VH-VL binders against o60147. Designs and how they scored, part 349

Target 1, 175 residues: o60147
Amino acid sequence: MLEKNKYLYIFRHIQTNQVLLSQGNVLKKTALFQLPYPLQKPVAPNGMRPAKLRKDHWVPLLKVEFPNESMFQSVFMQLLNYRKYRSVQPLTSDLLKLPIPVRRRKIMRQEVPNTIADLADILNKEKFPENSVRLQLSDKSDSEYADWPPSVQIDSEEIKLSRGFREKTTVDEAR
Key: E = the ipSAE of ESMFold2; O = the ipSAE of OpenDDE; V2 = 0.75 times the mean of E and O plus 0.25 times the DockQ between their complexes.

## First folded at step 16 (VH-VL)

Design kf19 (framework fv_dargistotug; at its last look DockQ between E and O 0.04; V2 from the best seeds 0.00; counts 0 for: pae E 13.8 > 2, placed apart)
Fold by ESMFold2, look of step 16:
Structure kf19 (fold): chain C 175 residues (1-175), chain A 118 residues (1-118), chain B 106 residues (1-106)
Amino acid sequence: as target 1 above (175 residues)
Amino acid sequence: QVQLVQSGSELKKPGASVKVSCKASGYTFRSYGMNWVRQAPGQGLEWMGWINTYTGEPTYAQGFTGRFVFSLDTSVSTAYLQISSLKAEDTAVYYCARGPYLSYFDSWGQGTLVTVSS
Amino acid sequence: DIQLTQSPSFLSASVGDRVTITCRASQDISSYLAWYQQKPGKAPKLLIYDASTLESGVPSRFSGSGSGTEFTLTISSLQPEDFATYYCQQDYEYPTFGGGTKVEIK
């Protein structure tokens, strides 16, 4: 069961670029239910829905700070609905011509840009006060997937992976 | 084949620091997270948190967010637990443990006894 | 934070007895429960994961069952090497452990 929060956390898979939405800064195993099944009914045999949540394979994509719970819940539910809507759309003839593994890879690789565009579309339609929503990205260039409304303030600092040098991490410092 | 070898027991005075090492072998180090588990004398097991061996990002359980620091040296497949400003209450056996995802722990280090006394 | 309550805390039994240990979760954790055996001075050893799946190399006299909030570990015929402390652990989200059940010689 999901708890209330004022932050939306969005993760991407380091290999497939699939996306998961979270109320917390750590993914719960039930987050995997957000991932689509193949249209031919079998559970994701090659990277659509993994059998287990490998938490070490999911890294921050972005987070959004909302001033209150009602704004968070509205945006979170709409994002889930956008993803569900995309998952039931018929495949194009161009996609149907591709071998199944290639087709799946193309679909998964669109999850990052699609999610960012959907988030921006939702925020552009909402009547939120100017600068009331703070957006922070792991890669600032990802903000270019969408046009952001005046309600959104994009943080100048990327989500850090290793800023405390005293901890001696293996991930490169922000460059 | 999977093996976690921890550094030896430590006897420390209050206010000192200690760094426990956990060297992994027999598997791809960055494919599994590393967990730290505490067991005080005569007590049960307590999960302290974990470190993502791919990103280097630590996560601390509630109550372990201050004096406890997890870190890695991936060049030698080793995880570290550092405890600063040691207190008598820190006397415990400290285990490293790995498993698939933050799941069950299928491999454990032998444990490192840290004793804090004046 | 998910609380696990083990019962009994202590259990006295004879070689050959059937032993049952219960672990109760404070919320539905599906089947995400593991059981460990720990002997004095040793690290815990995984026995069972996903509530009922036996870890490789663990004797078949050990079995696990349950789902949701109530789980059991059963030792069908207690052996001398089975006198130890047993812990349950959930991994539905961040891990937590039960308080332990010490099984000792009657």
Scores: ipSAE 0.006, ipTM 0.475, lowest interface PAE 13.8, mean pLDDT 82
Fold by OpenDDE, look of step 16:
Structure kf19 (fold): chain C 175 residues (1-175), chain A 118 residues (1-118), chain B 106 residues (1-106)
Amino acid sequence: as target 1 above (175 residues)
Amino acid sequence: QVQLVQSGSELKKPGASVKVSCKASGYTFRSYGMNWVRQAPGQGLEWMGWINTYTGEPTYAQGFTGRFVFSLDTSVSTAYLQISSLKAEDTAVYYCARGPYLSYFDSWGQGTLVTVSS
Amino acid sequence: DIQLTQSPSFLSASVGDRVTITCRASQDISSYLAWYQQKPGKAPKLLIYDASTLESGVPSRFSGSGSGTEFTLTISSLQPEDFATYYCQQDYEYPTFGGGTKVEIK
C-alpha cells in the first residue's frame, strides 16, 4: 500500500512573519485562506491576508515528517484549529492600547513561535512513538520555542528549500 | 475501510428544502475535510464547497452561497447539505467527498439524487 | 477561478490500446492536479493525486504526468473496466474540475 503525503511544510512571510501550513513543498493559493483575517485590499504587511500569493515573500520555516498520512492529517487539522482559536480570542488590554498597525505587527511577530509551540503541544498530546516524527528547521534556534516530546527527532541538517517552495534537487544545485 | 454513506434520493417541488446526509466511518472524522460536489444530469463535476470537520467552519464556492448550508453532527460523524428554496436547476446528484484540507478527494459517497420538479 | 480544459472530450479506443488524456490549466498550478474515474451511476474514484502519485489500489496501468499548466493521464493498456469518464481536478486554488473525457469502446 502506497502511503499518502506525510510531510508538513511550514512557511513564514519574510516581512510579517505570518505562517502558512502546506501539504506540499510548493505553496498553493489556498494556503492564504489559513490566515484568520479577512481579505483586504492592501497586501501584507498592511493587510493581514495578502490578496495574492507572492511565492518570493515566503520562506521555509520547518518541515515535519510523520509516521503516516493519518497522523499528518490529524496534526494538520489541529494546527489549523489552534490558529483559528487564537484568532478569535479577545485581545489583551495591552494590545488594545497600541495603534492598529503596531498591534497587527506585534501579533504577527508571534505567529512563528506560537505555531512552533502549537506543534509541540499537539505532538505532546498525540503521544506518537519515540523518534517517529522527524523535524527539520531552517533555523535550529527555532526549536527552542518549545519543549519537544520524545516522539520528535530534530534533524541536525537544516531544511533544504529554495525560493519558489521547492526542495533543492541536483538540478537546482546546478543552476 | 473508509466509507461515506449518503441518504437516499429526494424528490422535491420548487421552493421546498432538502437535507442530504453523509455518514462517515473507518477513519477519524475530524482529520479530513468534507467536500460537496454537484453533478447535474449528463454534466460534469462541480465543487460546491467544504466544511472543516474539526472547527465546523463551512466554505462555499461561488454560486453556492445563500441557499446552501453545510453542517455537521460530529457525534455521529455525519455531514449535512441543506438546500433551501429549491429550483429546477438544482436537480443533480450531490456527492460528499472526503479530502485533505482543500485538496483532492480520496473517498466519495455514493451520491444523492435530488430531483426538483413541479 | 482556474479553468481546466480536457482533451479530447471523447475518445474511442480498443482494449489493449494506450490512451492519453490531457488536462490544461489556465494558470500554473504546480503539481496540484488529480485525476478521477467515473462510471455511469457511480461516484468518481480517485486515480492520481499531486499530478503523478498513484492512489492506493489503483492499477499500475494508470499514470499521471505533468506540471505547471499541462498534465496527462495515461492508461498504458486499456482494460474493459476502464471505459468511463475521466476528470482532472486542481487544488492549487479552490477545487475545479475539467470538463471530462469519455473513453468509449471503439
Scores: ipSAE 0.852, ipTM 0.924, lowest interface PAE 0.6, mean pLDDT 92
ESMFold2 (binder alone), look of step 16: mean pLDDT 94; pTM 0.959

Design kf2 (framework fv_dargistotug; at its last look DockQ between E and O 0.55; V2 from the best seeds 0.00; counts 0 for: pae E 2.4 > 2)
Fold by ESMFold2, look of step 16:
Structure kf2 (fold): chain C 175 residues (1-175), chain A 120 residues (1-120), chain B 106 residues (1-106)
Amino acid sequence: as target 1 above (175 residues)
Amino acid sequence: QVQLVQSGSELKKPGASVKVSCKASGYTFRSYGMNWVRQAPGQGLEWMGWINTYTGEPRYAQGFTGRFVFSLDTSVSTAYLQISSLKAEDTAVYYCARGTPYLSYGFDSWGQGTLVTVSS
Amino acid sequence: DIQLTQSPSFLSASVGDRVTITCRASQDISSYLAWYQQKPGKAPKLLIYDASTLESGVPSRFSGSGSGTEFTLTISSLQPEDFATYYCQQDYEWPTFGGGTKVEIK
């Protein structure tokens, strides 16, 4: 297993703050299917899921290096489950008082802190060796959304700009 | 040692049902998705879909949304493929394969395959 | 939706030959391509994932290259156990397989 990629990349949407999980810094077309629809009331075909993956709308939130690929895959699947669990929970009375568009925006705005808390919860429950999990954030203050176990070493260096932050030339801008 | 062991071959008549099992061992069952792949005699490989082993939610490829049902028994680390209303065209080897389609690690462990033969 | 076209569909080769198989995708799939080997009556075996990363336990005579829409699998010196059918598979979108390339003894 040591020959497989063992990195978790987490992206956030620049406008909605929704979160996507990846094994690399280039998102797959299927990534959008990680975003669930609310079960109680299926809304229009896009629900809270965008119709199209706009890769320039997703930026790095954090990166995690695991000791091996199997630990990465376990955490990946658990994070998907936490997201599913949240999507089927009864909404609070405060949220239910809001118009649907406002409610959706507030729910989406919680994805960043919720995902970080969920990651930490998983890592606290998994008995990983001390300092075996390296965490790097785009904004180090985001680590404050959770309490981290001794297994996690938070990198002092924030994520530097990658190819994803550089403007790409588009062929449709010609003529 | 990662291992996927499938149930034995099946001979069925048209209109019957079959349930293929795929028992996993040597890894944490709920940490990896389970895929089903069909191979008709002398033909190539066809992805039928996958099941999220943590949530139990399936996703079916186009053309497999009707008579094909994926399910799990996580207590015994086993995935199932059920095919109802069998047709002659369902004659194939059916493989289970470990992998999560959101990821790019390929299908790194396969069952030995289950031949389902449908004949009158 | 993403179609993979393998070429050639069939080739004859001798032990020691260098063999190259191509896989062309109907759209840009970045590096999200895997290669499998399948021998008659056996399950497929993963050789390469993420276009060029060799799976554990696979001999170094196998290599993969390419990105975007064109990918190659190369066997640098064909061995008797390498006569098989080879499949590419994309996982940029929901997985699809190429049609296969059968490598036979000349």
Scores: ipSAE 0.509, ipTM 0.798, lowest interface PAE 2.4, mean pLDDT 86
Fold by OpenDDE, look of step 16:
Parts: structure tokens; sequence; C-alpha cells
Structure kf2 (fold): chain C 175 residues (1-175), chain A 120 residues (1-120), chain B 106 residues (1-106)
């Protein structure tokens, strides 16, 4: 039986550093609804959910290969939950002192490290087999945002970024 | 094995309310979203929306806001569809289906469907 | 919303026939398309997801192809149990279904 796709792509917005989760290397339009912020007409730099998905504005942050679909599904849902949880938390007094645009930018800047940390935390709790999860980063330094459990094998190769990133798959090669 | 078992057929009058249940088993309930799909008699499938079984957040398709409410009881791995102010046009088979719309695995498991008939 | 147009709406075929059903999307949906089979009085059954990936337990006579806006479901050799209605479904946006294709016995 052909195993189901067990890859998780995490994309980062090039301007706002917002994060989207994706099974595939092509973001769905619905991915924007992963963001806890309301849909706003202005562009994402103000810490808003973009009105439209601009694929060229999103670059891969990391790619994760899971042992199986069930584990992938679980981690995916948990990541969404962590994001939601943060979105509903009261803002700190320090943040409240900042102008709204500055505040939003600061919050957005934390999405990448927070998401990485979330992933590590989830994986730590899941206690997957050693080296059963393969992690590839676009920037190896991003791995420093978290302590990774033994289940995670960090790939020595970085994700190669291209404009309008689409990792070549067998399907893409057939085009 | 994965199973979704829905509540039985309902016969309601216009203006009444109905609550359909979908009990899941054979998998981790919170790991997969739950969708609701409507099928009017002799018609095609219509996606009504889904509920995130982990966060409890529902998303309703256009045309299914207001009178339609998705809910959960995670303690018993059950999803619910409530329809209020029933109309004749609500007569349909309602399916729950496992799947997370953010992903591309399709709806791989379906309930057997619940017929809701609205008649005066 | 993304519109999916299936063709044909009705198809008459015989056992052993090669059957092809087309699904056209109103916009590019990449490979985010699934195919379902539904028999009368039964829930739909997933056949193909991600345009071309066969769901576990589904006979190999079923195959999906296409990307972008044009997709096809193919039954290489129609079996008696394959007479049913087939639906395509996109999940590039919020899910929508095609109108369905009823495969009937000739």
Amino acid sequence: as target 1 above (175 residues)
Amino acid sequence: QVQLVQSGSELKKPGASVKVSCKASGYTFRSYGMNWVRQAPGQGLEWMGWINTYTGEPRYAQGFTGRFVFSLDTSVSTAYLQISSLKAEDTAVYYCARGTPYLSYGFDSWGQGTLVTVSS
Amino acid sequence: DIQLTQSPSFLSASVGDRVTITCRASQDISSYLAWYQQKPGKAPKLLIYDASTLESGVPSRFSGSGSGTEFTLTISSLQPEDFATYYCQQDYEWPTFGGGTKVEIK
C-alpha cells in the first residue's frame, strides 16, 4: 500500500514572518485561515490576515518528514492549537505600551521561533522513535530556537530557496 | 478500524430544531477535523463546513451560517450538527466525514448519513 | 468559491469498458482534488486524493490524473460494482464538489 504523504512544510511570510502550515509545497488558499488574526484589507505587514494568498510572499521555513500519516496529522493539529492558544493570551504590559503597528510587528517576529519551539515541544511529548522524524531547514540556525528530541534528525542540507518556491516533486517533473 | 456512526433519521416540522450526532472510533478524535456534508434528495454533495476537533473552532461554508451549529463532545469522540428553524429545503441526508481541509487527504471516512426530513 | 464541472453528467457503459470522467476547475487548484464514489443509499467513498493518489483499499483499476484545472478519473476496466455516481472535490479552497457523474449500465 502506498503510504500517504507525511511531509509538513512550514512557510514563512517574507515581510511579516507569519507562519503557515502545509502538507504540500503549494500553499492552499485556506492556509491563510490558520492565522488567528481577522481578515483585513490591508496587507499583512500590519499583523493582519492577508486578504489574498500571494504565493510568492511565502518561503519555506522548514520541512518535516514524519514516520506515518497519523503522527503527522496529530502534530499538525497540535501546532494549530498552539497557535490558537497564543492568539488568545492576554498581551503583556510591555506590548500594550507599544503603538499598535509596532506591537503587531513584534508579535509577528515571534511567530517563527514560536512555531519552531512548538514543533519541538510537540515532538518531545510524542516520544517518537529515535531519528524517525527528519527535519530540513531553510536556515540551519533556526534549529537553535528549540531543543530537539532524539526522534528528530536534522538534515545537513538546507532547503533550497527559489523565487516562488516549489520543491520539485515527481509530479512537477512531469509537467 | 475507523468508524463514524451517526444518529438515526429525523422527522421534523418546519421551525423545529434537530441535532445530529456523529460518534467517532478507531482513531484519535482530535487528530482529524470533522466535516459535514449535505445531500438533498437526488442531488449532489454539498460541503457545509468543518470543525477543528482539537481547538473546537468551526468553519461554516457560505449558506450554512446562522442556523447551523457544529459542536463537539470530545469526551465521547462525538461531533454534532444542530440545525435550528428547520425549513423544507433542509430535507437531506447529512454526513459527517473525517478530514482536515487544510490538508489534502480527502475525506477518508464517512458516517452512514442521517436523513432529516422536514415536513408540515 | 471554486466551481467544479464534471463531464459527462451521465455515462452508459458496459462491464469491461474503459471509463473516463473529467472534472474541470474554474481556477488552478494545483493537485488538490479528490474523487469519490457513491452508491445509492450509501455514503461516499474516497477513491483518489491529491489528484492521483489511490486511497488505501481502492482497486488499482481506478486512477486519477491531472493538475491545474483539468482532472480525470479513469476506470481501466469497469466492474459490476463500479456502477455508481462519482464526484470530484477540490480542497485548494474550502471544499466544493462537482455535480457528479452517474455511471450506468448500458
Scores: ipSAE 0.876, ipTM 0.944, lowest interface PAE 0.5, mean pLDDT 92
ESMFold2 (binder alone), look of step 16: mean pLDDT 94; pTM 0.958

Design kf20 (framework fv_dargistotug; at its last look DockQ between E and O 0.03; V2 from the best seeds 0.00; counts 0 for: pae E 12.6 > 2, placed apart)
Fold by ESMFold2, look of step 16:
Parts: sequence; structure tokens; C-alpha cells
Structure kf20 (fold): chain C 175 residues (1-175), chain A 120 residues (1-120), chain B 106 residues (1-106)
Amino acid sequence: as target 1 above (175 residues)
Amino acid sequence: QVQLVQSGSELKKPGASVKVSCKASGYTFRNYGMNWVRQAPGQGLEWMGWINTYSGEPTYAQGFTGRFVFSLDTSVSTAYLQISSLKAEDTAVYYCARGTPYLSYGFDSWGQGTLVTVSS
Amino acid sequence: DIQLTQSPSFLSASVGDRVTITCRASQDISSYLAWYQQKPGKAPKLLIYDASKLESGVPSRFSGSGSGTEFTLTISSLQPEDFATYYCQQDYEWPTFGGGTKVEIK
């Protein structure tokens, strides 16, 4: 059977709350390129990209199941564009008054609510069928960062917090 | 405002165990990793490892596997270091320190240190 | 592990002197270096992060520079309260500390 990429996986850094988007349930090292690496101040904070991917520092934030590959690709690319747009906006005067470490932490802490709001905005603009998009969160209270369209069905069961999106390893039957 | 308060000094015999506590306040405990740093008398600083305060998963530096155990009680925002089968060479000050291992932010808050003395 | 070599290990200086401490990494660590001050009987205190950025509340006479494998901490005019031991620390991967530089009164 041909593989279709129907899932969007979103990870959160356990300490900084930075966000990474993924097409797969395991982060690739190249995902770090989604994080800001400033070419010019004040576009993005210097040094906010980790030098190495520590997979045990990135936990599930949410996953989204789409009916088909086309819908997934449309939403995924729009999310990346929203994040790029936010990264080039001028910093507010209130942020510029803060010491650099405090400013960095505040900017990074906005990534979770901003990403969730952006996802919901994209889904509200899309005319997907009712209940056609399944959303599962690690913390259901995070759904409160946005108003969700009728197309979104929020799963009642939270994602179990472990290494990535993978289930706890157990011995299983072959095939 | 950020504060890490460690348990008091300990005097132990070889072969005993000790559990050092580090109580955090003034920030969201689960958002910052907790590091443990050892300093033997008259010596420099030695990173022992860290514990992921969100997942509870510890990571130990080389040389600190086996007798050293990091743990948490998130209900009281507290990290623990347990050392079993104490040896004389375990005599040191043990610090807890807040930070992540790779974001260039440094360890911006430290506990006051706990002196563990091991003598017969 | 990434090794950090500090020099000098011991420094005698007078109030008002310009003091420079160096830290050399065994591999390229980009800008992922911090500097700490430790006074006798006290915990270390963060001075500089990201090689050159001053932590909040640290006097402007402290500055850091460097990238890659060579880093310096400079105190432009040494004050009585600056006599302490200084450590560099990398967090490019799992953290390691330099051996320390003790700054004492001449």
C-alpha cells in the first residue's frame, strides 16, 4: 500500500516551549532549521536554535489527522508560512525593554499558544467537512488557545507523554 | 525571586546512603531542567547530569552511573539526589542548578549547596 | 566529552587592573559558552552567557568575547568584590566546566 502523509505532528520543547512541526512521529535533526537563526536584529533572537537535537527534550504537543495528503500539505505549508511571518515582525517596545534572557524566554513561551492559534485560524478558513479533522492534544486545556471550526473533532483521550509520539515499548506478536 | 533551597549538610559513614533535596520556587518547575553539580574540597565544578522535570527522565554524566539517582516530587517542586554506598571520595558540596543543557542560557539559578562528608 | 582549558589557573592582581581570563575548547562550540563567578563558601553566579551576553544585574566592567574554540572574560577595572574564582562552561552538548581561574589580591 502506498504511504500517504495524513498526520501533522507538533512537538514542544520541555524546557523552552519552542515548537517544531513534523510530517513524521519522530523528529529529524533538520527540524531544528524551523527555529529562528537571526540574520538581522531585531528580527529574531540570536542563539535560540539548539546546536543538537535532543529527542528526549521534545514531547508531543498535539497531532492532527487529515483525510488525505492534499489537506495535510496545505495546512502544513501554511503553518510554516505563519511562523516565518511572525519571526520577521518587529519586536514590541515592551519586549525590547527586557533583559535579553528574559526577552528570549517570553518570545519562546508564545510559540505554543501562537502555533495552536495559527492552526485553528487555518482550519477555520478551510472548508473541510464537519468532523473530518481529528485533533489529539497532550494537554486538553491547550485547546483553549483557539476557537475550533466544526470540521475539527477533538479527541477525548490525551496523548500519553513519553519519548516522542511512540507508545511505550512492549513485546508484541510478529506480523 | 527564583530560589532553589537545598537540604542541610550531612555527615555519613562509608557504606551509608544520603538523599539531598532541592526545593524550587518562583517559577514553573516543569519548564526548566534540574542539574546536579559536584565540587570536591578545593576542586573545581563537575557536572553530574540532569533530570527532565517534565518527564522525570534522568541523564547521568560518565562516571555517575550506578550509585547516583536523580528523582522528583513535582507536587512540591522538589528535585532529589540520592547517593548510595557512600565512599570517602564522595565528600563534596552538591549543588542543584536550573537550566537546559544546550541553549546557551547557562545555569542562571543555583541552590546554596549541600556538604556531604563521608568519614569513618 | 568537550574539554575546556582555562588559563591562567591563578592570577594575582591589584584593584583597578584590567584582567583577562581565557578558555579554550577542544572542539568548535560556536558561541555556547558561559562564565561564572564563585566566591568562597558560596554557589557559582552566572556572569556571561552565549559567549558575550551579560546576565541581568552583572556590572558592565565584565565582558565576554570569542567564538569557536577561543573565549575570553575581561574585567576592565578590577574591584575589591571581584576577587573570586571564575569558571567557563560549555553547553554545546552535555555541559562541562573549565578548571577555574582564581583571582587574588596582589
Scores: ipSAE 0.007, ipTM 0.500, lowest interface PAE 12.6, mean pLDDT 82
Fold by OpenDDE, look of step 16:
Structure kf20 (fold): chain C 175 residues (1-175), chain A 120 residues (1-120), chain B 106 residues (1-106)
Amino acid sequence: as target 1 above (175 residues)
Amino acid sequence: QVQLVQSGSELKKPGASVKVSCKASGYTFRNYGMNWVRQAPGQGLEWMGWINTYSGEPTYAQGFTGRFVFSLDTSVSTAYLQISSLKAEDTAVYYCARGTPYLSYGFDSWGQGTLVTVSS
Amino acid sequence: DIQLTQSPSFLSASVGDRVTITCRASQDISSYLAWYQQKPGKAPKLLIYDASKLESGVPSRFSGSGSGTEFTLTISSLQPEDFATYYCQQDYEWPTFGGGTKVEIK
């Protein structure tokens, strides 16, 4: 019997740098509800939950392969909660001094590095076997946002994207 | 093995309240969301919503806001469904089901169901 | 909300028959579809997830196929224990179920 999918895709919004977690390379509509900010107008890039999922606005940030489903589930839930936790934390004095649009942009810009750091932190705590977690990045430089534990093997190849800003498949290559 | 054990059948009068429990075992409770599904007699399945078992954050489906409350007692790996101001149309079997809606694994484990009958 | 339409609503078959149940989504849901089996007085049981992936412990006679808006559950050879009601479920949006297909003995 085939094992359950143990891939985690992390997507970023091309404008706001907001982050969504996905099991597959096709985002669910419900993924938007992962965002801590309520649905309000205007939509992103003001750091709010977009009214609609525009798939073409989201690109893969990284792809993670876990040893098994259980580990995947654990990390997934923790990532969700790390984000939630940050969203409810009081804003720093420095941020409060900034105009709201600037503040929101700054917060959103931190989503990518924060999520990467969260992932590394979670994986560090989980103490998975050495090289048991495979990490592939769309931009290798993003790996520098965190110190990775020995359990993580960083793929030398970057994620290949199709025109739809999804992982390029063999079918896409044939076109 | 994964098990979800729900509380027993309930008979209530209109306007009353009921609280159904769902005790989980055989896995790490906080790693999987808990869903609630309603099935009226002779009818199909209806997703009521889910609760994030890690954060405790509930999400309610349309039509299940207000009188329906999801809650947790993580110390005993138990999820709860409370229905207030019961109506006759609330008569149904209520299931808890393990699964995180953000993922595509389906609901792989179900409670045995709790029949709630609302009758005057 | 995404509507799932199952067909047929009722199906009469005999042991050994090949049974096919269809689930149509009101919009493209990619592969985010699951199939459940429910017997009278029992909780649903997951059969297939992600359109075509067989849940652990489920007999290989069950298979799922499809993507986008059209999905199919197939029982290659119906067994006595397979007489039940089957539901499709999408989770591309918040979960919704199909109306169900009752497979009865002919």
Scores: ipSAE 0.871, ipTM 0.943, lowest interface PAE 0.5, mean pLDDT 92
ESMFold2 (binder alone), look of step 16: mean pLDDT 92; pTM 0.948

Design kf21 (framework fv_dargistotug; at its last look DockQ between E and O 0.67; V2 from the best seeds 0.00; counts 0 for: pae E 3.1 > 2)
Fold by ESMFold2, look of step 16:
Order: structure tokens, then C-alpha cells, then sequence
Structure kf21 (fold): chain C 175 residues (1-175), chain A 120 residues (1-120), chain B 106 residues (1-106)
């Protein structure tokens, strides 16, 4: 009897630092609809939601193994809710002073640290058994964006890149 | 163990409305999305859209953006499909099906279906 | 708008036969394909998800294969309870279903 997938992958956009959630390392086109419309304009060019999924622009950020599929589903839905909640919150005074294009880029740059913090917040509330949730990062220093509960074991081995995910030279501006 | 139980068949006149219910049990309702699928008599399956059971936000397929409304009552683990201004071509079996559309698990649990018949 | 074309639309077979059903997608959908069985008057039942993964409780005589644009559902030894209509469904984009393949007794 095979158990359904219990792995969560989070991808980062190599240019914008936006994040997408997935069950594996091959994104589906509907993943783009996880990205909310921008506060001021939906689906802007090279903005909040790209028109096309360019698989060579998305690289692994982290991978989580849960004890079972139902926990994966619960955490997945809660992460989507955190993203929606954040998208409707008032902007800070500092952000409101910025020109719209600069503000947009700064908001997108926060998605990696925000998503990691959201994941940790969910796991702290869920009260899983000690060391029952295994976390693997592409860059182990990213674990420092959050305080992890005893249920989380951070894997000593980083996610290894495959040839399929880095087609062209890129710069991550969102760190 | 997972079970989706739909409301009974409906006979309606053109121009009326109908509300189909889908009550879930045996799992955490807000952890899985809910889809609606239509099957006209003797025809194939047609995805109508889904509702995010955690946020309550619906998404409708292209042909279903006007007269069709998805909603929830999470306190009783129930999803609803409401169809307004019924037309004869709305005659079909309507299924609820569990699945989060951002994932590739397929629709792993289905309601028994609700026949809606629209005739004058 | 991804179209799925099933072949054949109708199949007559005997108990014990090996049956194959093909689903072709109008574009590359990676492995994002599911297979369902539907008997008259009943809801569809999930057989295969993610192209090749067997759903819990589905007999091992069912298998799925393929990626990209061409996919196959195989029943290694057809049983009396397998006479039904089979649908493929992609979930790479907003879900769409194939037209179905009806499997009947020869």
C-alpha cells in the first residue's frame, strides 16, 4: 500500500524572490495562482504574477517531510492563508513612501523570510512529536529567519541542485 | 472513512434556483479543497471550479462565472453549490469532489452526485 | 485550455485480457495526469494519480505510465468488475477531463 506524498517543496524565484509551494520539484502552471494580485494592479508585466511559468527561473528553497499526508495538506493550506492574510494588510509607513516599482520589489524580497517564518509559526502551533518533521534547506543559513519547535529536525545535508533548475546565470536580489 | 454526502435530487423549472449541499466527514475539512464537477446525461465530466475550504475563496472555470456560486459552512463541514436562473442545459448530475487543485493527488473522494433536472 | 484525447473511445474485451487505454494531451503536462473509473449511476473512482501512482485500495492489476503528452492506463488481466468507463484528467493547469473510454464485454 503506497502512502501519498508527504513532502512540501518551496521554490524561490531567482530574480524576484517570490515563493511557490509544491509537492515536488516540477511546478504545475496553476502554482502561479498562489501569488496574490498586487495591491494596485493585477498581473502586471514582470510583477506580482508572471503570465507564464518559466521553470528555469524557480529553484528549490526548502523541502519538508511530514509524518503523514494529512499534516502536509494542513500545513500547505495554512501557508496559502498566511500569504492571503499578508496581501491584504496595511503597508508600513516606510513602504508607503517608496515609488510603486521600488515598493513592489521590496515586498517581493520579503517573501522568502516571511514564508520561512510562517512555516515555523504553523509548526510551533501544531504540537507535533519531537523530531517528527524533517526540514532540508538549499542554504542552511535561511533557517535563521525563524525559531523552530522541538518537532523540527533540520537536516545537515543541503538540497543539491540539479542541471534542470539553473539554465542561465542569475542573481538573487531579495536576500 | 472519508465520506462526502450530497443532498437529494431536485426537479426545477427554468428560471428557478437550486442549492446543492455536500457534507464532509472522516477528515479535517479545511485541509482539503472542494471541487464541483458536472456530468450531463450520457456525457463526460466537466470541472466547474473549486473552493479553498480554509479561506472560503472560490475559483470558477470559464463557463461558470455567472450563475454558479460556491460557498461553505465550515462549522458543519459542508460545501454548497448554488445555481441561479436555471436553464434546461443545466440538467446534470453535480458531484462534489475532494482535492486541492495546486497539488497532483487527483480527486480522491467524491460525493454520490445530485441530479438536477430542469424542465418546464 | 488543455485538451485530452482518449483512444479508443470504445473497447470490447474478454475477462483475462490485457487492456491499454491511451490519453494524449495537447501540450506537455509533465506527470500531472490522473485516471478514474466510473460505473453507471456511480461517482468516478480515482485509480491513478501523478501519471503512475496507484491510489490506496486500487488493485495492482491497474497501472499508469507516461509523461509529457502521452499516457497509458493498463489493466493487466481484466476482471468482471472492471467493465466501466475510464477517464483521464490533467491537473497541470485548471483540470480538464478526457472524453472517456467505455470498456465492455466481448
Amino acid sequence: as target 1 above (175 residues)
Amino acid sequence: QVQLVQSGSELKKPGASVKVSCKASGYTFRSYGMNWVRQAPGQGLEWMGWINTYTGEPTYAQGFTGRFVFSLDTSVSTAYLQISSLKAEDTAVYYCARGTVYLSYGFDSWGQGTLVTVSS
Amino acid sequence: DIQLTQSPSFLSASVGDRVTITCRASQDISSYLAWYQQKPGKAPKLLIYDASKLESGVPSRFSGSGSGTEFTLTISSLQPEDFATYYCQQDYEWPTFGGGTKVEIK
Scores: ipSAE 0.444, ipTM 0.784, lowest interface PAE 3.1, mean pLDDT 86
Fold by OpenDDE, look of step 16:
Structure kf21 (fold): chain C 175 residues (1-175), chain A 120 residues (1-120), chain B 106 residues (1-106)
Amino acid sequence: as target 1 above (175 residues)
Amino acid sequence: QVQLVQSGSELKKPGASVKVSCKASGYTFRSYGMNWVRQAPGQGLEWMGWINTYTGEPTYAQGFTGRFVFSLDTSVSTAYLQISSLKAEDTAVYYCARGTVYLSYGFDSWGQGTLVTVSS
Amino acid sequence: DIQLTQSPSFLSASVGDRVTITCRASQDISSYLAWYQQKPGKAPKLLIYDASKLESGVPSRFSGSGSGTEFTLTISSLQPEDFATYYCQQDYEWPTFGGGTKVEIK
């Protein structure tokens, strides 16, 4: 029997740098609820959960292939937990001194590096086999946000950017 | 193997409360979300919501807010559904089902269901 | 909410028949659709996920196809144990189920 999909796509918002996790190369509407910020108008920016999923506002950040579905599931849930944890942490005095819009922007700007660092941290703890996890980045320089364990093999090719989704090809990746 | 075992049938009066349990085994409990699905007699399936088994955060479908509470006891890999102020229309079989809503694997494992009958 | 409309609601067939059930979504849900089988007094069983992927342990006579708004579950050769009610379910948005299709013995 064919194994279930074990790909993780991470998308970033082109304006706010907020991050969404996706198994597929097409974002679900429910993905927005991964964001710890309350649903309020206006739409992001300002550190709020967008009211609607605008696919054209999201671009792939990275793609991860895991050894198996169970490991993928575990890492996925852990990533959500890390994000949740950060969202409930008290703001630093420095951040509190900033106007709310500026503060929110600053926090959101950290979403990408934080998510990458989270992923690396989780993978470090998981101790997967060497080169068993394949990481492809839209920007290779983003790999510098973390120290990767030996389990991670960074692809030399960058992921092709497509807003909201990866374009469907003749040989589509399983989702 | 993956198993979800739910608590037994319940007979309650209107206004009472019921708590259904769903014990998971055969996998890492916190790695998969838990969903609750209702099925009234002779009717179709209705998604009630889900709970993130790692963070404990519940999400309720429209129509299942207020009287419905999802909870966890991770120490025993168990999810709970509590329904308060029971009504006759709450009479149904309630299923727990494994699956993380943000993913596309479907609900691949189900409890056997718990019949809750509300009758005066 | 995304509505799923199954057709037909009832289907009479014989063993060996090719059975096709359709599920129509009120909006584009990409491939985020699953199919379930439910027998009386039993919990639903996942058959297909992501529109066309066969769940482990499910007989190969079951197949799913479609994307966007139109989806199909096909049983290539109906077996005695296949008489049941089938449901489609989307999770592009918050999960919703179709109304079900009861496959009965002709």
Scores: ipSAE 0.875, ipTM 0.940, lowest interface PAE 0.5, mean pLDDT 92
ESMFold2 (binder alone), look of step 16: mean pLDDT 93; pTM 0.949

